# Designs tried in a protein design chat: VHH binders against Uncharacterized AAA family ATPase y4kL. Part 4

Target 1, 330 residues: Uncharacterized AAA family ATPase y4kL, of Sinorhizobium fredii (p55530)
Amino acid sequence: MARGELMKKLLASYGRDEDFRAVAEQIIDEEEKKNNRVLARTLRKTLEAGPQRTQSAPKALAPLIPFPEAAADFVERIEPEHNRNDIVLSAANVRVLLGLVKEFRRADEIRQHGLKVRSKMLFCGPPGCGKTLCAEIFAAELGLPLFRVKLDRLISSYLGETATNIRKTFEFARKQPCVLFFDEFDALARTRDDSGEHNELRRVVNSLLLFIDNMQPKGFLIAATNLDRSLDAAIWRRFDEVLWFDRPEAAMIGRFLKLKFKNVPVAFDPARNSAALEGYSFAEIERVCTQAIKAMIIERRKQVQERDFNRALQDEARRRAGQARLAPMI

## First folded at step 8 (VHH)

Design s7 (from u9 with Y54W; framework vhh_7uia_1)
Fold by ESMFold2-Fast, scan of step 8:
Structure s7 (fold): chain B 330 residues (1-330), chain A 121 residues (1-121)
Amino acid sequence: as target 1 above (330 residues)
Amino acid sequence: QLQLVETGGGLVKPGGSLRLSCVVSGFTFSSYDMAWVRQAPGKELEWVSSISGWGGSTYYEDSVKGRFTISTDNAKNTLYLQMSSLKPEDTAVYYCAAGYSRDFWESYDYWGQGTQVTVSS
């Protein structure tokens, strides 16, 4: 076939893996027939490197653990997109996490001495302060698969059920080391209200709390809640460690700004704005940084200017004011 | 209190090798990210290599990749930097540092006194 026809077929095969490979092989074969042996060898190595890298990438990922079909609606496997370099943690939280890593590595020896390994953590703090990101990075650093439990869906799935058992549903997490992450755990605190009308909802909540009490994971169980000091002592006492993810102080904000502008040229020192950002969550600060970078791109500048950052900060303050009006804090 | 003491520096010819050691006292260093940072005469501090306290993952500045190897001996509470194929440009005071994040090594509170490495032609 003529070169133009093969190029048309290659473009037409975009998104169709087997068709793409078949056309690529035809192009390589035609280059070999035209005595373009160096080009043919280069193209073949490039094509083979793709499949090898694709096959090697899954090998680098945490082990695949199957879970029951009944759990598919409320359990999700999270693929790591971040590493330790993408998060700013308090020194106190880092010390606790490092301690848990040490115990995990020596778990068998600790258990042989009749002692328990710390495996259950509660992450507390306002939304956008790094709780979910921390769980993801912690699992990735240990090479453990991360399973996120959608708590509202779990509670809904067990209402009116007669044959299902929470313990049986999560048996997969007991058999192999993994991180089981319960997000929006404050939903349990709200539904545990003794003045609540629906008895069936209370039964599901109590069953889940009992499951947490009796579960001995080979890896870790992490629960995350937006509650702070108002959290019921009966809940946090079920965990080996409680980590507080407060809104960042100036020093942590400075480090976070340095992180977010690491690969982006800036015409000013972003850390000088750390004090002005006190009271903002990490998520809010990230939006400010993202908006400032977008302004640079839109205006076709080579660096973020202080005015871009200040405008983004003002816009975020306005959004925060709007959110407070729509969803006032109780 | 955490104390870091570096040793192993000296004079070496281009293409030669040296091994720097950092003895950590007061704490178990495996709980910290450890780094080697250097400062050439009249220049700013430059991060060279780090090893993670969480997973033992190693990281290197591009100019030293393939030539330098960072490692730890937990039994001896010691951090090492094995330097090979040394160049005159590697001449600097090498510091051992400890903290909780390699990307913010400038904010590390624990630093050694430094050890001089001189690569002469």
Scores: ipSAE 0.000, ipTM 0.277, lowest interface PAE 12.5, mean pLDDT 76

Design s8 (from u9 with Y54F; framework vhh_7uia_1)
Fold by ESMFold2-Fast, scan of step 8:
Structure s8 (fold): chain B 330 residues (1-330), chain A 121 residues (1-121)
Amino acid sequence: as target 1 above (330 residues)
Amino acid sequence: QLQLVETGGGLVKPGGSLRLSCVVSGFTFSSYDMAWVRQAPGKELEWVSSISGFGGSTYYEDSVKGRFTISTDNAKNTLYLQMSSLKPEDTAVYYCAAGYSRDFWESYDYWGQGTQVTVSS
């Protein structure tokens, strides 16, 4: 049978486990017929090991929770693709998150004593410092479904609406444990500054803030903003906890570099570059690592060389300088 | 009060299988994340696999994915690591650890004494 035909069948069987295995076995048999015994044995061992050899870590399935059709334009369910090995957190944030996890586990006991369980978090800090990734991993570790809200679309859809209508849309999150994640929450801060000309926009913002005040999620409500201490105090006080996602310090950078080069041979110690990367976000550091690895692949080398890393860092520094020049005028 | 006791280690040939067990006393699995961490002679500790105490989510080091399976038996209060297709580089002392999900293995508060796994011909 034609190799291209088998490859096409394999790709078409994606997500269909029994069909995938049958096609995979055909490919292994064809390799054995071609006297590629080493490859055939390697492929058979990989198949025997099962889907756990996939890039994504095996995870327990979180319950499926339907949401209203009216919310489809601004609410999406996020399937976790990352695990605890993909994130580096500050000690302060780890302490807060562990406290919230403990309260969640003991929620019935806490409520029996007439006390409130903490359920609302605000993630603050510059872009690329792990806010969204942290929400994803936090939900995955608790086995809770994660729903991302596109705040700009929500605001546009609910122009002139009341807190009651917004609450009805998110009733699904109140009835079952889940994580409701409001990304780009700084959109609310900009409208609170009365920078918009549309009076109804301010009404939607006030309605959403009132919704947050009155919402009692069974799981968690997380909002993420690129603003920090400059954020309106009226917004901060609505949350049980505020977590700061600052640009990483040298120690955190060192751990992140070890993480990114864990499965890639390197001819140098990446952690020795931690000091040179101070002031960079995790996203910027990841770009440097990715570009260094790509250079190794393109040049057909077996190790990332220090020069590959230095060139990638120089390119990222140039990109960073260019972005600074495009910032709003003072 | 909280105790972790590992068993099931031994000598096995390359390509063989072993099942490690960790008997836990003093707590329930739903209260803690459980992990397997190994240390090869003269090397630092390496996280191998973990299972979340809440959702039962499982995580694996890339080098062991598809070969190792972590599981729990809540009725027996026991954590397992089923190891298959073993390689010489899997030779290490394997530790059972309990704690909260954070910053890999370094966040675990309770550790067993370890069990030796040796993969050689």
Scores: ipSAE 0.000, ipTM 0.221, lowest interface PAE 14.1, mean pLDDT 75

Design s9 (from u9 with S57Y; framework vhh_7uia_1)
Fold by ESMFold2-Fast, scan of step 8:
Structure s9 (fold): chain B 330 residues (1-330), chain A 121 residues (1-121)
Amino acid sequence: as target 1 above (330 residues)
Amino acid sequence: QLQLVETGGGLVKPGGSLRLSCVVSGFTFSSYDMAWVRQAPGKELEWVSSISGYGGYTYYEDSVKGRFTISTDNAKNTLYLQMSSLKPEDTAVYYCAAGYSRDFWESYDYWGQGTQVTVSS
């Protein structure tokens, strides 16, 4: 109960991660017992984020080289706001990602045996199923900066030096450990009318694919696409691994619901609603959870009621039905 | 000195149940993320299940989902894996593993010696 004593013990545990975490957890528990839930939640999130990033960061990495100013129009640096406890992944994807982490940490030993380290991933699946979030968390776990490439802008006919910009971006990735994330890779597979097609676009696509082939990043290249089976074989063959981000099954939905309600009191078991959410994306499920929590706050209740969840689910179902009517039925 | 000691392995018939235990000594294990990892003869290590050191959030490999349950007893510094509806494919050496924030994404720093589980008629 004495914050001063616990704080002194925390400072005395400096340099000993296990002891530090144990004392920090005691402080968090004491704040929760004093009904300081907001502070307890903030401290718990801070504790979770810190050590993971520190422990995953390779000690041999040189200081970051500043990203070229000329690339600012089509590349942005993403600051990590999430960690692995903010995402639910299939066991198959976890296994692949864990293997990639292990190879990355042993990269020098693998290369000394004349073997290649896996560094290129393609994330496939419908929108809202965690592709971008996974790239962010993967980069954060490895302690690598994440650079998001705005592929539409990169390919744009308005960029007079697109091929040069592609080269500079890949040269940057070769010189320092980072994660290059190509969002909406579907842009490469877009078909245009023959009357409107430019030779320049075809050359840009071919240049990008050639750079992917020849790139040996010190970190990773990740591309994300909403296309599943319609993706050109020339694109698939460029990647070391292809990860599938499908709409979650009941078990994954149950885990996701527990995750989203981890810091919010709930009067019902959210996992019992997993079947009702089958066919929904993670983004759609998150909207349901968020709306249920907002209802609790607005009505000044201490717990999310099952009725709050059911109303949010019904509202999301209506949104989903409306969205389907805007898409081609063919 | 941190040590992990697994017990509870053995021979069981298909459809049977078995409970594995892992006693942690040297530190309070609620400070660690804990996992069960298995290895069948001639196969790679396969992650089975994890539980977070705080909050007690559980995660499972798809092939064991609904059949296995991971749990902890913080007062006894013990990790459990309750296995039900066992299949021949579950035959493996099961290892208890511990790490600070090293769930699915990373290798674990501390490992037990393993306990053999054999599922056969």
Scores: ipSAE 0.000, ipTM 0.172, lowest interface PAE 13.6, mean pLDDT 74

Design t4 (from o8 with D105N; framework vhh_ozoralizumab_d1)
Fold by ESMFold2-Fast, scan of step 8:
Structure t4 (fold): chain B 330 residues (1-330), chain A 121 residues (1-121)
Amino acid sequence: as target 1 above (330 residues)
Amino acid sequence: EVQLVESGGGLVQPGGSLRLSCAASGFTFEDYAMYWVRQAPGKGLEWVSEISWSGGSTKYPDSVKGRFTISRDNAKNTLYLQMNSLRPEDTAVYYCAKDSGSYWNDYFDSRGQGTLVTVSS
């Protein structure tokens, strides 16, 4: 047991990233061997977050600054329950997100050189393709609190308000490192001339856009929209990065099925069904997996049978067809 | 460029043993976790084993646990898979794979050309 010697080597590796990683891996492996799995997981997550030089978590954490009570109808704090192993992302989105994590961890160095850190992202794509889950996991990986804002509710609450009042409401997010997540951002695209309050609605929309432009978050601002590439350029240009959350391709579906059945015995190869699930969102695929697992439990079987999966897929196809029939009426 | 070259596959009878090898080049072998994955005819890739950069920790799915042993020789840039008590369902092309460093997806980014293992009488 050379714990003191390993700690010495870790400290001596300061400033040498590869040596530091090698010693850190050795320490993590030793903790895994001792069945200290919680500590090993925590240490591995910290190591995987990338090199940190001068960022130290204070021994006593500062209290979280809550949002004002007046904002409770459209702001909620989300406690992260998921980690990076709970999501499947496109290679393009992984590349951007890893770059953002690296910039955040070296933010002080970047700012010392007079450069700006990327802090504003727009998530675009159909519902159920992982936008909200991605924001949650991203916040969790950075160790930041996540605040979700329902933009449609916010716009309704702020009819007649000024940019100053909106800024005051969100000052809690500016004063602390956090992820501020604006859901349903496509509400901004629904400014209609037919509205009796058309001038006031336009003022609220413009006040929110001005707030977004002038907000300097200590962490991140993320907006999510169900709109595709037809989204107004005046909106997406306000963000440092635009990430596309399309319906998953067969390879991504295969990884997702493997993930969902990781801890559940299966009597068939779920990945063989990847082609049959093309065109489905991750939320739809998760419903199929969940219903198949529930069928196993209800029938008191020890394994998910292929028939359980096929029945769940058939039921989801019916739901999907029902949703498509409603779209032309609105 | 990353190159991984597997060898040691062949025809073996049920209950037999085989040892697979993977020669790695084009990257710093001792800095990366390594994997063995397999693909049976008409099926997708299946994870078979994982080994940390140092060889200090290994992981296996229940389907091979107790029968397969992954190991590495960092001085020789070589990864091994010792397969014992082989079954017909172990018939597959076996691939050596390098850890991708990915935080968001499956953790390997490179694999070799594969080596065929056939378990049959």
Scores: ipSAE 0.000, ipTM 0.142, lowest interface PAE 13.8, mean pLDDT 76

Design t5 (from o8 with A33Y; framework vhh_ozoralizumab_d1)
Fold by ESMFold2-Fast, scan of step 8:
Structure t5 (fold): chain B 330 residues (1-330), chain A 121 residues (1-121)
Amino acid sequence: as target 1 above (330 residues)
Amino acid sequence: EVQLVESGGGLVQPGGSLRLSCAASGFTFEDYYMYWVRQAPGKGLEWVSEISWSGGSTKYPDSVKGRFTISRDNAKNTLYLQMNSLRPEDTAVYYCAKDSGSYWDDYFDSRGQGTLVTVSS
């Protein structure tokens, strides 16, 4: 069909989602036949990245079970602001996460064969390397609500409480498919190692670890810690998978730079700067990119210059040096 | 339609060298990370090299690091793998693979038909 006829049909389908999608796919198919594959891919991405993943109304809208008001100080629901196109992961982590996604989607079939599905993950690595972002995107990709638990507030709230009260507090998470995310899990590791002065804290910690052991989530339980491979084996053995979020290597930095500059004209090859960014966290690299973009905007230029990037990198290096003076790495 | 056509495989003796090529068409080649992956007889797919869209960044597993070099010519839409100091354990079908653009699907969404590399006397 001629392009004008397809465009007329597209406009005529306004307000009719099924007709709109059918005509849009027809336009995409015609572009593919013309070997305009770049345009066809762009259009398909735009169509597929629509506001929702289009499922029939009924069961996907099962009512969310809220957390108790008593938990509002340390539990919050995170609204997804990012998707899988906003993160760069190591090949090893991608392999594990894809396996978990596949097991989750086939969970009923796996359970019918008498097997368990993996549901508990520990994310380890230095701050700013994508642990929290990964949990958010993972939950969004599966269509599951994400509940973040602030561990220090949880510990404080449960001083003088029983193990039974911890289990009751998190019953909302057990009764529905969701991702329960324990942030700053290293707080438990530090408290568990302290034998002496805070017996009540130790009791709360042991109660929470017991809760983690006995929980059978319908979705996932994820804990994130800034500790590297020095973690106590008694802690990480409680999880089905341990994922390592190290500072990115040059190849991952290159991908991340392309991602951060995808919507911004750049007068240089950002990937050429990958080696200069080795040793930096993703959060630090994002700050460099953001500052370079801001410089372009403030100076009313049409593209990011290499000098903008180099200046931002120098500023981040100074910031990093300042932070290192506060707390030596050991 | 994405097409990846590998060439350059063959029989080579241990310690020898081979250069593999992959002719890419049907997509904007310079916009994608590219990979070389291999499958030895009776084994699964093994990643052997990764290259950024500009060619400015490359990555290798320890098993081939220092011996293999991945490169690309974006003007020719061609991916290369220079294989030096070949070992019998490098015997496999080598595939050129295009990045999916997404970490949540698969590493790559397309691969070629493969080219056989046999390292043996």
Scores: ipSAE 0.000, ipTM 0.125, lowest interface PAE 18.2, mean pLDDT 78

